# VH-VL binders against UPF0128 protein PH1314: the designs that were tried, part 9

Target 1, 225 residues: UPF0128 protein PH1314, of Pyrococcus horikoshii (o59052)
Amino acid sequence: MIKMLEGYYIIENPGVVPAERRFRMKDLKAWGYDLHLGTIEGERAYFISKTGERHEGETYIFKGKEYHVSRTQKEIPENARLLARIIIERGNPYLEVWLEEEDVKFPLTKEDPRIILKRIWEKEKLNQLLKHVRAVGLTTDFYKDNVFTQGIPLPYEEYPPKVRRVLREVKDIHRDLTGFGRFVFQYFGEVDKMHNYRLYWTLPTLHLFDIDIANEVDKVLGMLD
Key: E = the ipSAE of ESMFold2; O = the ipSAE of ESMFold2 at other seeds; V2 = 0.75 times the mean of E and O plus 0.25 times the DockQ between their complexes.

## First folded at step 1 (VH-VL)

Design si10 (framework fv_siltartoxatug; at its last look DockQ between E and O 0.06; V2 from the best seeds 0.00; counts 0 for: pae E 16.4 > 2, placed apart)
Fold by ESMFold2 at other seeds, look of step 2:
Structure si10 (fold): chain C 225 residues (1-225), chain A 119 residues (1-119), chain B 107 residues (1-107)
Amino acid sequence: as target 1 above (225 residues)
Amino acid sequence: QVQLQESGAGLVKPSETLSLTCGVAGGSFSNYYLSWIRQPPGKGLEWIGEIYHSGTTSYNPSLKSRVTISVDTSKSQFSLKLSSVTAADTAVYYCARLHSSGWEGVDYWGQGTLVTVSS
Amino acid sequence: DIQMTQSPSILSASVGDRVTITCRASQSINSWLAWYQQKPGKAPTLVIYKASSLESGVPSRFSGTESGTEFTLTISSLQPDDFATYYCQQYYSYPITFGQGTKLEIK
């Protein structure tokens, strides 16, 4: 829904997204991991390590268990799916990641999503996300304050075309990429070729692990700079 | 229009297993957590746990050792089993639906069924 | 566990009054708060989600606001149908927890 209250422009999409979703090898690589087939304590398994840290043929001890790397995967295996979900335990968010090969689940990691998101955003140079993130849970909150003048917010009818284009891009992201979100925006005008605005943007955390969605959000956050 | 309905025995003896089923009509299981919530007489609401259509569950730690929630997607049903019940488990039991997106609260509740634990 | 503390436990009011019920979270829940109304003998029904969003079909006299870890439910002009027990609920982290309830009754 779209409403304008007390100088705010608000874009909220009540759409639905799954609690878990499939990801691609490119996403796992962006998260900073290699996927291996091998053994854990002699039993066939898939597992991950940090990119470049472990090699084919290597045997190592991790958390008291013996791992052997038989093959480092170039692609997600046929008849397998890379899956992840966000869970909250005692006020702390976690990204759970696993590989599902037919009916068998292979746990890969359970990590603080903030650590992984920061790693992604640094590697991919998503500087708007890095700079403006405020909180990470089931949703991720961004806050950007680019106001350099004193004044009252302008009504939508006075927004220049470029600002209206940003609002359309936000609506499209909510509709086409994330399924829902909340975007709260104030515009104070352009002074000396600088747009003066404030925004608050809440998006589903799980979708930010899709590198293409993360790139699009970063682009939109910077459109008025 | 989505409709949820609890069914099961209203009287359970101490130390036995409480068993309830919730039928879901007028909606899909996709993208929703299916939850059990209970309310002891004269008291507030307590979340028991939830299940996603994939079978993934989350349980209240206070009940985790005694609770099992399962789903049968072919029948559009999910169930609650609570073992080793005592009088403290007497409550109205609600089934409920929560969007998996995590954005909305519980959007649909069953009518609730009273389960009494007594000898 | 995130504790949700409601106040007051009982609120007496007359038709036409403005009332406010508060709920405090023991830590930040990033607007992941819902308000429910429960009439005697009935299941709860959703009133407000995500702290301030009005559920479909709920009268506009209901509103929700937040400030830090404090959340409020306001009814601007009480109607006879509004006398009920109200619960807040956080769904930011597991386990999902509810406030203890506020009974809104006729003076």
Scores: ipSAE 0.000, ipTM 0.427, lowest interface PAE 15.6, mean pLDDT 86
Fold by ESMFold2-Fast, scan of step 1:
Structure si10 (fold): chain C 225 residues (1-225), chain A 119 residues (1-119), chain B 107 residues (1-107)
Amino acid sequence: as target 1 above (225 residues)
Amino acid sequence: QVQLQESGAGLVKPSETLSLTCGVAGGSFSNYYLSWIRQPPGKGLEWIGEIYHSGTTSYNPSLKSRVTISVDTSKSQFSLKLSSVTAADTAVYYCARLHSSGWEGVDYWGQGTLVTVSS
Amino acid sequence: DIQMTQSPSILSASVGDRVTITCRASQSINSWLAWYQQKPGKAPTLVIYKASSLESGVPSRFSGTESGTEFTLTISSLQPDDFATYYCQQYYSYPITFGQGTKLEIK
């Protein structure tokens, strides 16, 4: 399991962090990071460590819960490795980034940096494809609501050629993202949980992280054939 | 392995209807669009149209008013009718399952059949 | 309709030569272009798909490139079996359209 870097927290505050870099506390928890709880007293904020020690710092309240979840770019070490993965939420790709401690060797640190750059490039390609899906009369939610779910929109062969090409490209990218997702989970997950890892295309149901959404997408695309 | 074979009259009189049939054997009929393509002697290739086993069709706009493609799934066949033919319709006619028509991307063509429009 | 303009119409070359055939789309087709080889009296055979992907069973001397709306088919060291007519095909949008062909002949 990877531990959270000291001094770095993921902010679930849409007004502060750009959407493509917004992180959720449930995502952080699912990836094996610990949550911190805090309180606000007047002009000062306090957060409580897992050991019960009280520290003065930033505190955020989300939906009635108090959390200390923040990330500042100014505190990123120059020598830290920036790791990334792509997540799809309501048809919109999000780039998730995090830092790796240089002194801790993880399986990912043995990977060629070109592979990470390739994954980042694939996010750009996926975003372009989702724009094309919208342009051919499909919504940005088509991937989430129609390809993922139990509903079958149309047999593959009944789509216009342009739509069929987009669906094939989505399947190819999803195959690559599934591979990358398993790779990221192997990096963060415990060995016994690695076998239950599933690439997950929608953030609203991230707690269903253990469901193999990738296999369901492949089956749906196969049924469209 | 998939095999496609064109059949039909090799000679058609001007103003009459050209009729061809494509037999599909050895592979999937139901999961692919099936196309007609033609090639006038010494000239390039022209896509005529395609059909899915349900009867859904798409036609080249230049031929749409004269072309009808139909399917007979019980016989594993699909057919082309081109009405009001002229000498410009003289060509080798191919049936094909193009690489773009199905998931595997495998491309299959018939051997082609020459249709001459002459009186 | 998307028009595919192919050049040259005829290309004379010798065994061992490096040859390049060009195809230009009248509008963006992304990478949705295929190259076909047609020998006399035979149906066309797929060589390259998605602009640069080599079809299974096709010799590695064949390659495709893409730059905007311009596409090329290159044969790095021409063999006797390669003398044929070559066609590009866009399959991005209906109707599917082909270039007018390039006849590769012995010099």
Scores: ipSAE 0.000, ipTM 0.423, lowest interface PAE 14.3, mean pLDDT 61
Fold by ESMFold2, look of step 2:
Structure si10 (fold): chain C 225 residues (1-225), chain A 119 residues (1-119), chain B 107 residues (1-107)
Amino acid sequence: as target 1 above (225 residues)
Amino acid sequence: QVQLQESGAGLVKPSETLSLTCGVAGGSFSNYYLSWIRQPPGKGLEWIGEIYHSGTTSYNPSLKSRVTISVDTSKSQFSLKLSSVTAADTAVYYCARLHSSGWEGVDYWGQGTLVTVSS
Amino acid sequence: DIQMTQSPSILSASVGDRVTITCRASQSINSWLAWYQQKPGKAPTLVIYKASSLESGVPSRFSGTESGTEFTLTISSLQPDDFATYYCQQYYSYPITFGQGTKLEIK
């Protein structure tokens, strides 16, 4: 009886949201950047520019500093890691990205994660993410309300197989891809060939910068449409 | 299902080069680091190094002067060469796969092949 | 290099016991730690990844936790199939390093 009155199906993985995460060149390119080796004010450094904006041999001024591009990297260098974290400053989230070559850190960018996520999601046509995002911080919240009927939520025992498959996909995402997540779901049945459901999904923001994870989340958000 | 399989000579003479190949079947090649890990008899695991499909390598500093890892993406194979071997290099050698994001850990291991360094 | 110090080296236990194995990293590794099980004559198999995530097909009696730089593998009720050697591994930074192993033996 208590489960019927609550009317919710909840999938939680209460693991640890990582403070930072390693990323691939594929992800950096999806974010819209090239990675360069060169100099900043004459000192050896790695830095980024927008894809195609700067070329090998170019010298330019950016934010009052002189940059010279020696090489544009095709891949993350062997002894390096591309890393990023989400930090909160004065209530605002920032994505900090750097390259760590052995023990040396090269800052690459610090930018509002909402700007970068919107760019990725628009480019990749991840319309479910764009439509249903509600908040971005250390975690990102999605809310989808696809209820058109006047009724109460059904218990899990009455969920059709396709709905149960969505729930399995969410569990797999939490287990295999994000390590942390909270998914709150209500199902009201199928009316006029459309599933009536409501969901709230909280995921680590940092993982949504992995284009493969973003694609999977977008796919699952739309599975019942 | 992903399968990794080591192949190569099981006996190598001191001062010569140990050479192994790992075939990767049934899985992604391009989003993973491909690793060599060894285990001397009765001892623990030691990471030798890894390679990404681009050819970018990382080696254990203790072995760096003697190790070369290479990849042939068209054959879904990667290899290990360890030069100037001694009895201390006798071990079971495993090939392994690690997702480039670092999230999943080593998800598949080869069965391992014993390489003995002896006259 | 990040040193992974594992304890104990040998653990004797009976079927049904709750056992814990610990691993300490010499610096922060941000949850990038895995636990492996190895039976004699076999390759290691993944048990836990990302410090606390259970690999597919691994029994729920296995769990992993972390506190700072200390990581723990727990088996809540030891079964005969669990007698093996266990290794922790950090995969946060190069070189990739393993703990020295814990041999879990029947008492």
Scores: ipSAE 0.000, ipTM 0.417, lowest interface PAE 16.4, mean pLDDT 86
ESMFold2 (binder alone), look of step 2: mean pLDDT 90; pTM 0.927

Design zi01 (framework fv_zigakibart; at its last look DockQ between E and O 0.02; V2 from the best seeds 0.00; counts 0 for: pae E 19.8 > 2, placed apart)
Fold by ESMFold2-Fast, scan of step 1:
Structure zi01 (fold): chain C 225 residues (1-225), chain A 122 residues (1-122), chain B 107 residues (1-107)
Amino acid sequence: as target 1 above (225 residues)
Amino acid sequence: QVQLVQSGAEVKKPGASVKVSCKASGYTFTSYAMHWVRQAPGQGLEWMGYINAGTGNTKYNEKFKGKATMTSDTSASTAYMELSSLRSDDTAVYYCARDEGYYDSSGYSDYWGQGTTVTVSS
Amino acid sequence: DIVMTQSPSTLSASVGDRVTITCKASQSISSWVAWYQQKPGKAPKLLISDASSLESGVPSRFSGSGSGTEFTLTISSLQPDDFATYFCQQYNSYPLTFGQGTKLEIK
């Protein structure tokens, strides 16, 4: 079940495949938003805003106003929060939303994220996360702008025990890394023909902080060279 | 202290069914998976499957699909394993064993029940 | 299925001896192997996980090593309580499989 709480959507079983993040457009309308994912041209999905304009990309909510941001141009207002993102996966559009438990406010100032991210970086668990993921042949990617997979998606229960253990460890460590404890871990995994596992996950804190802080976190996680 | 206590020995005729119980104590039952392993006389250990005690979801060794049924009773903190259409080669000691993994399965077991002897004879 | 083969099947030793038993997997299982001790009439007891991680309360004379397809359990300075059957188990892939066991008996 999906539930909106002051611009956030909650999915109760976030550990399943990305398709489980998909929700119905009529639910957004019922919550007072006139966003429609009703037009697909080629491999692109579009929101139709209240003004009737077609929009591809990310939608942010701030003080009751909607801000539409393209994947290549990120103009995020101060204290904005990510509500939804369009992901195109194998030509099939998905709507991804950011999750939290039922608690209400998250301050998005530049100084607050810096303090939190420094504490996260100083944790031993970050080094353990990277070591454990790489040790079992998993490749990690964050959902940023698109998800094009090269493999066969597997339900969680079908992973080998060693992979399930690593997924459990990654989930626990990621929960500690993502900030105020109000955001839930989401992931999607797959296997390729060489038995290399790919793990995709969302770091909600990266998309709710300003772009400079997000880039610093990516460097801390070793994702930027 | 973690403890797994299994039901007593059973003697059954061919074609009958048997249901073995495993009562857990000393930990949160729904947070761990329970494995079932059998050991025939003079033979080694054979994994049958596991049940996630919290969800009731099961994973079976293909050899035991349609033969064994695993269930759990969360209110009683008890796991069950039922064997149907018993044959003489089902004669074995049956163990329940707690998976080490918290809220999941790691694949190895840190605590074991004492075992239930099932004898199938005419 | 991954086949686990232990050697030897039976080993006779004396108190104070250094004992080594081997477990071979039919395909690579990285380090995803556990070792169990089983005394006659009793349930198996976990000794080692992840090839080399000693379980709490297990004496330090027990050690494990190996990766890939060949794994070893070693008991330094064998004690009377150590005469038992030892099993390796892989948890790299389903179905989970055990070695056939190594019986350690007094000489």
Scores: ipSAE 0.000, ipTM 0.430, lowest interface PAE 16.3, mean pLDDT 62
Fold by ESMFold2 at other seeds, look of step 2:
Formats: structure tokens, C-alpha cells, sequence
Structure zi01 (fold): chain C 225 residues (1-225), chain A 122 residues (1-122), chain B 107 residues (1-107)
């Protein structure tokens, strides 16, 4: 829903943050991992390693177990799904990732999503995400304060076309959300060729692990710069 | 939100067996290994072994091979440990504990059950 | 088997004191040591992993250090809630082994 309230432009998706989400090989690669089929202690398994760290035919020991790489996967197998979820343990978020082949689950990693997101954003040069992230949990909060001259926030009717175009891009992103999201925006006008605005943007953290969504959010955050 | 709830205290005669249960909730049971650790009265902690809840694979401390049998029921999110041929020196508190390693065992545990007291006496 | 030897076995201290508990391994175990706190009638609680990494929710007055064969747990300013038994555990090699415990008592 879209609301105007005392100079705030608000886009909100009511709902529950998704419990888990399906991802593609390009996402896993952006996270910095290769997916392997092979054995762990002689039993057939899927597992990951850092990109380029392990090769087909390699046998190695990790945390007291023997791994053998039979094949490094180029795509997620047709009979499998790459899945992830965010869990909160003792107040801290963790990204759990697994591959589900038919009804068999192969856990791949559990890691602090803040570490993985920072790695992605640095590698992909998503500078707006890096600059403006406030918090990461089940949702990720962004706060951007680009106010150089503050006054009374303008009503939507006075937003220039460039600002309205940015808001259309935000609406497009929110249209595709499946869960809670909130965008809160104030616009104070253009002074000395600089747009004066403030925004707070809450998005489901799982969605930011989709590299295409991460790119779109980064682009939108910078459109008025 | 992660919880491990163990079955209640047991009093047994020498030669009997006992099966301790550990019901997990608040996490994906099959993604973590479950350790079993015992503590005799007034004594320290002894690692007995683990079960990988997803695969059913076990690793036992040699000291407890033949004494302990570890199983799991993935449909019930429950791990079990059975002790056979009980002797008085099997009297202890038995804990289940979740290995912190999400997809691969780390060797240390972040969540513990409340413990089950097994007393073996005539 | 890797033997973990804790010292002291019992330590008496007052609220506000700084205390140190030592754990020595019978062979090099890199940094693969965890520390647990256990109160009477309760399960152990993880405090520290990888010798020095503080578990989420554990007060910052707890710290760990060491590598190789000698490891320490330090409590910088004791609180009433800290009187308990402390165990180190190695996870370098199977079987996993614990130290014998250090009971921290109020003086």
C-alpha cells in the first residue's frame, strides 16, 4: 500500500517474511562458492567450497572428514533445488543454505548473512548498499540521509519527474516482494542541483541474496545522486 | 527457540537397558549432528559419540562401543541413545547436545538438553 | 587420546575479582578449544569457541586466549552469576575430550 502522511511517501507490503527461498547457481557464485558433487567419508554428497579453492578429482580433509570432488557443478541439477533461510539464534542472524535433491537434503553452509552480504556487495561494487545498510536480521534496513538543506517536506504533487521515476522503480521492486517490506521517503526539494531527501528502506534479507534484486536496490538508492 | 527436551529420569537394575530420548525443536533437525555426553556424579564430562541426524551415520568413542547405541527418528525430530547391560558405574546424567556445525560437524555444541539421570542400583 | 588438564581444580574468589583458568593439551591442538560453564543441576553452556570467539549473548567480561597447547579463560570482574564449574573441550581430534573442570567458588 501507498500512503502520504505529513510529507512522508510510504510503500508497504504487509505479510510475513518468507521462511525460505529458492536460489540459482548465479546467486551461489555471487556469494563466493562452488557447488560440488562427490563424497564425504565415502558417501555420495553435495558440498561447497570457496570459488576456485577445490577442483575436480581432489581429495581433502576438512574438520576431520575426507571429501572427494567428483564433479564441480555448472548449474543446479534439474532434480534439485538450492534453498536458504534466515534463522535467529541468541539475537544473531544466520543464513542456512542447503541443496534438496528429490527428498534428500544436503546442508551446504551456515554463516552470518552480514559477512556474506558485505562480500557480495564489495565484489559486485554495490556501493549504495555498502554505504547505507543499517541493520541485518530477518529484514535488512537501509537508511540514507541526503539532506543538505532541510525544510518542510514537499507533498507528492510537488515531486519533480526524476523523483517520481525513482519512486516508480521502488514500487516495481515492492510489487515483486513476497513478504514484508517498507519504504519511507521524504523529499525536501532540489537546492544547488542537489536533491534533498531522506529514506528508510526495509527489505526481506533473503531477497538481497538474489543478485538481481541486490543490483536493482543499489541502482535505485543512487538514482537521485 | 532452539530446544532439546530429554526424557525423564530412570532407575534400573544391573543388566537392564534404557533408552533416552532427545526431542529437538526450533531448527532443522536433519541439518545438525547430535552429540551424547555423560557426567557421572561429581565428575567431569565424557563425550560418548554423535549421530548425524540427516544421514543416520554415527561415530562412537571407543570406550562406549557396544554399550551405547545412537539412533534418530527424523519424522519425530528425536535422537535416541540406548544403554545396554547396565552396571552401577553407568549411573550418570546423560546429555544430548547439538553440534554447532550447520552442514559439517565442528566438534563443539551450542545447545544442550536438560540431561537425563540414569541410576543403576540393586 | 588428547588429555586436557585444567588448573586449578578449585578456585575461591570474591565478587569483582579477575580470575584466570588454564587448560593444557597433551599435544598441539591449534585453536580448537571451547569453554563451557555449568551450574549445579544444569546443562553446560557454551561460552567460547576457537579459543577466543565469544558466543552470542555471553557477557564481555568473559574472554579466552591461547593456541597450541595452552589456553586460558579469563573473567575480568566476577559477578555473583559466575560462580560455577568451567570446562575446556578440544575438538582437534576424536575422541573429543574435556578438561576435568574448575570449580569457581565464592570466598
Amino acid sequence: as target 1 above (225 residues)
Amino acid sequence: QVQLVQSGAEVKKPGASVKVSCKASGYTFTSYAMHWVRQAPGQGLEWMGYINAGTGNTKYNEKFKGKATMTSDTSASTAYMELSSLRSDDTAVYYCARDEGYYDSSGYSDYWGQGTTVTVSS
Amino acid sequence: DIVMTQSPSTLSASVGDRVTITCKASQSISSWVAWYQQKPGKAPKLLISDASSLESGVPSRFSGSGSGTEFTLTISSLQPDDFATYFCQQYNSYPLTFGQGTKLEIK
Scores: ipSAE 0.000, ipTM 0.493, lowest interface PAE 15.7, mean pLDDT 89
Fold by ESMFold2, look of step 2:
Structure zi01 (fold): chain C 225 residues (1-225), chain A 122 residues (1-122), chain B 107 residues (1-107)
Amino acid sequence: as target 1 above (225 residues)
Amino acid sequence: QVQLVQSGAEVKKPGASVKVSCKASGYTFTSYAMHWVRQAPGQGLEWMGYINAGTGNTKYNEKFKGKATMTSDTSASTAYMELSSLRSDDTAVYYCARDEGYYDSSGYSDYWGQGTTVTVSS
Amino acid sequence: DIVMTQSPSTLSASVGDRVTITCKASQSISSWVAWYQQKPGKAPKLLISDASSLESGVPSRFSGSGSGTEFTLTISSLQPDDFATYFCQQYNSYPLTFGQGTKLEIK
C-alpha cells in the first residue's frame, strides 16, 4: 500500500457501505421530526410530522387522507426499528425513511438528503460540514483549502504531532464509525501560526445522518484551525 | 477482541527452515501491517520487518534480508514468517505484532502474539 | 540506524515509589517514541505512544514526556504489578529500533 504520491497522504477504507442503516429516536429528532402512532384512513399506522406541527388527539387531512394522532412516541417502539437508505432516482439522491414493526413497513418520508443534512448541520452548529461540503449523493464529498503561501507539500516524516493526530482521527472514523472513507491530504507547513493544508474527504452519506458521526467529522475538519 | 495466536514452539537443526504462523482475529486483517520482532535469550527486542496484509508489500530490516520471508494468507487472516538456513544464533522468541496504523503503518504495535520459541541446536 | 539508549539498565524500587526511566536517541526523532512493558514469559504491552499519549486501559500512574532526543517514562506510585522490563522504541525512521531495556526490580 502506497500512502505518499507526490506530496499526498491518502487514507482509504475500502469497507462495505451498508445499503440501509438503523437509526435512533435521537437521530429522527435531529432531522426535525416527531414520530406518531395513530391511523391513516382508519388503519393503524406510524407516521411523522415536523417537530411540534401535530399533537396527540389531532385529526387532520393531508393530501386527501385523514390522519389521527393517538400518541406521539418518546422512543422507538421496542418491537420496531427506524431504518433509512439513500436511493438515486433520475440522477437525484433521496433519503427514504421507514419504521419496521414485526416485518410490517411504515413509510415515513422520502426527501432530498441535502435539505435534511443542511437542517441538521445548522441546528447542531456543524459549521465545518456546512462550509466545506461540495457534493451529496451515495457519498458526500468535503473539500477544504487552507493554503495561503507558495511552496510544495511536505512529506509525512515532516508532519508535526498535531497534524499526525488529525490523520489518526480520520483513520479512527473510517475504521470505527463509517467503514468506508477516502481522505486525501496535503500539508505545506505552518506559516504565520497557521497550518497550510488541503484536504478532500469522501464519506458515506447515510452515516452523516447519525448525529454523533456528523459531530465527529465536523470536529476533525476543524482540528487544525 | 483483537487477538494474535502464534504457532507452537519449534526445535530445529542448523541448516533447516521454520515457518511461524500468526492467526489474527477481531479486526479487518487486510487493513493493518504486521510486524515481526525477535527476542534472543536474555536480550532485548529487535525489529525484523513488516508485511502489509492488504497489499503484500514488505519492508525488511536489512539484517534479515535473505534470512526471513514474510507472507500472508488473507483468506485465513494469517501472517507467516519463514526463517531459512537456521543457525544457533537464530534461537529466539519470535513475536508477531499488529501495527496500530489503520491503512498506513505508524511504526509501533498495539497488539502482540504470545510469541513462538524457535530453538536451533546441533 | 537510530540508537536508543535507556538508563538505568536496572532499577531497584519499592512499592509506592516514584520511578523515572530515560531513553536517549542518537539523533532527533521529534516525538515518535513508544514505551512497552514486558513481564517475564510474556509479550510486550504498549503503554505510551507519541512520547506522551497514554494507551487505553493503561493506569494513569504511567506518564511519558520528551521530544527531540530525550524521553522519559514515569510511574508515579509503583504497584506490585509494575515490576517488569520496560522498552522504548523509536518509529521516526526505519529500521525501527528499541532501547536495550530497563529491568525494574523489587528492592
Scores: ipSAE 0.000, ipTM 0.422, lowest interface PAE 19.8, mean pLDDT 88
ESMFold2 (binder alone), look of step 2: mean pLDDT 94; pTM 0.961

Design zi02 (framework fv_zigakibart)
Fold by ESMFold2-Fast, scan of step 1:
Structure zi02 (fold): chain C 225 residues (1-225), chain A 123 residues (1-123), chain B 107 residues (1-107)
Amino acid sequence: as target 1 above (225 residues)
Amino acid sequence: QVQLVQSGAEVKKPGASVKVSCKASGYTFTDYYMHWVRQAPGQGLEWMGYINPSGGSTKYNEKFKGKATMTSDTSASTAYMELSSLRSDDTAVYYCAREGSYYDFWSGSFDYWGQGTTVTVSS
Amino acid sequence: DIVMTQSPSTLSASVGDRVTITCKASQDISSYVAWYQQKPGKAPKLLISAASSLQSGVPSRFSGSGSGTEFTLTISSLQPDDFATYFCQQYDSYPYTFGQGTKLEIK
């Protein structure tokens, strides 16, 4: 059991904030949020604040674009409250998936022919990959500035063979995949994508989740359609 | 069809060096770590180290540091393992082995092995 | 270093027997264990990875189980071709280490 959520701050314009802080409005509406956002014509809000600070009825300007944020408090389904708690208190690499694709559905069902992605998602497999990724100089220290300023993607050929195999396999399927496949691809350091910085942000954060939090995330994601 | 073909048997005197080769075919050579495993006569298997053929990075078992040197030639799809300052206790069969599995590419198991190279050191 | 201990060192059995070989790790290695078969004069052959994942082309009479520190390889009905030496290997951490081997001999 968790308490009712008091709201989010959502920033209109995915281009003005790091991807790891963006969340799509349609997903929040599906979870019972009712947000009043002023938008620049044709733009949409995708940001959730992790600081918990309130900005009611305020206008923000980023890169010459004006947007207005408000919040409405409602009774929130248990799964949405749990996910929001994880996002606020721990960070959540699953958030990256929802920023990339409009019709993200997690986790992949057993009927999905891409069953191989479930093997990649297994905690033990990810931990083994992370050991190799860390050994080649990628940082695991999320709370240091290193994640965003000093983490440089390796040339593809210098990644460990296990990571390169995953990148090739996911890349071959990626063109036909939902958001989960794009998440895995970016998670393992797709150098040719603008979001290669997610390797540094996502890898350390994922490693910091204990088994109980990871199980709670898996359960909550299993309830989302 | 994946194959690892090693160089032939060697007989050496104490103090000499020997370089064993392992030629890979049937797959992309740079996509898999190549490991070296030693087996003394009538004994078990002992991990020596690996080389990543992409970039040439290596990791050695402490026991073989200063004794073994691993290299690779990407254009020839060939891995090498050189033993220096040979002693009688270096007598063994030396195997190259590819790290990986078709069903589990996270695996640190060895799905394909060379046939082995017998190195005999006699005084 | 992680020490892998196999039991028994030698096992005498007859065709048709069910045989079990045990491998114990000195610390928790989850499911990161592989099993190999080696016949005299030949290189080892991978049978099982990730403690229980049967390699392609390996007969279904072979199975692996276990997690943490205790692992088993089972042959449900021993065939003449199965008389060989069997090795377990951990790949949780470097250096990779092997058990000392279990030799299956005709009773």
Scores: ipSAE 0.000, ipTM 0.429, lowest interface PAE 16.3, mean pLDDT 60

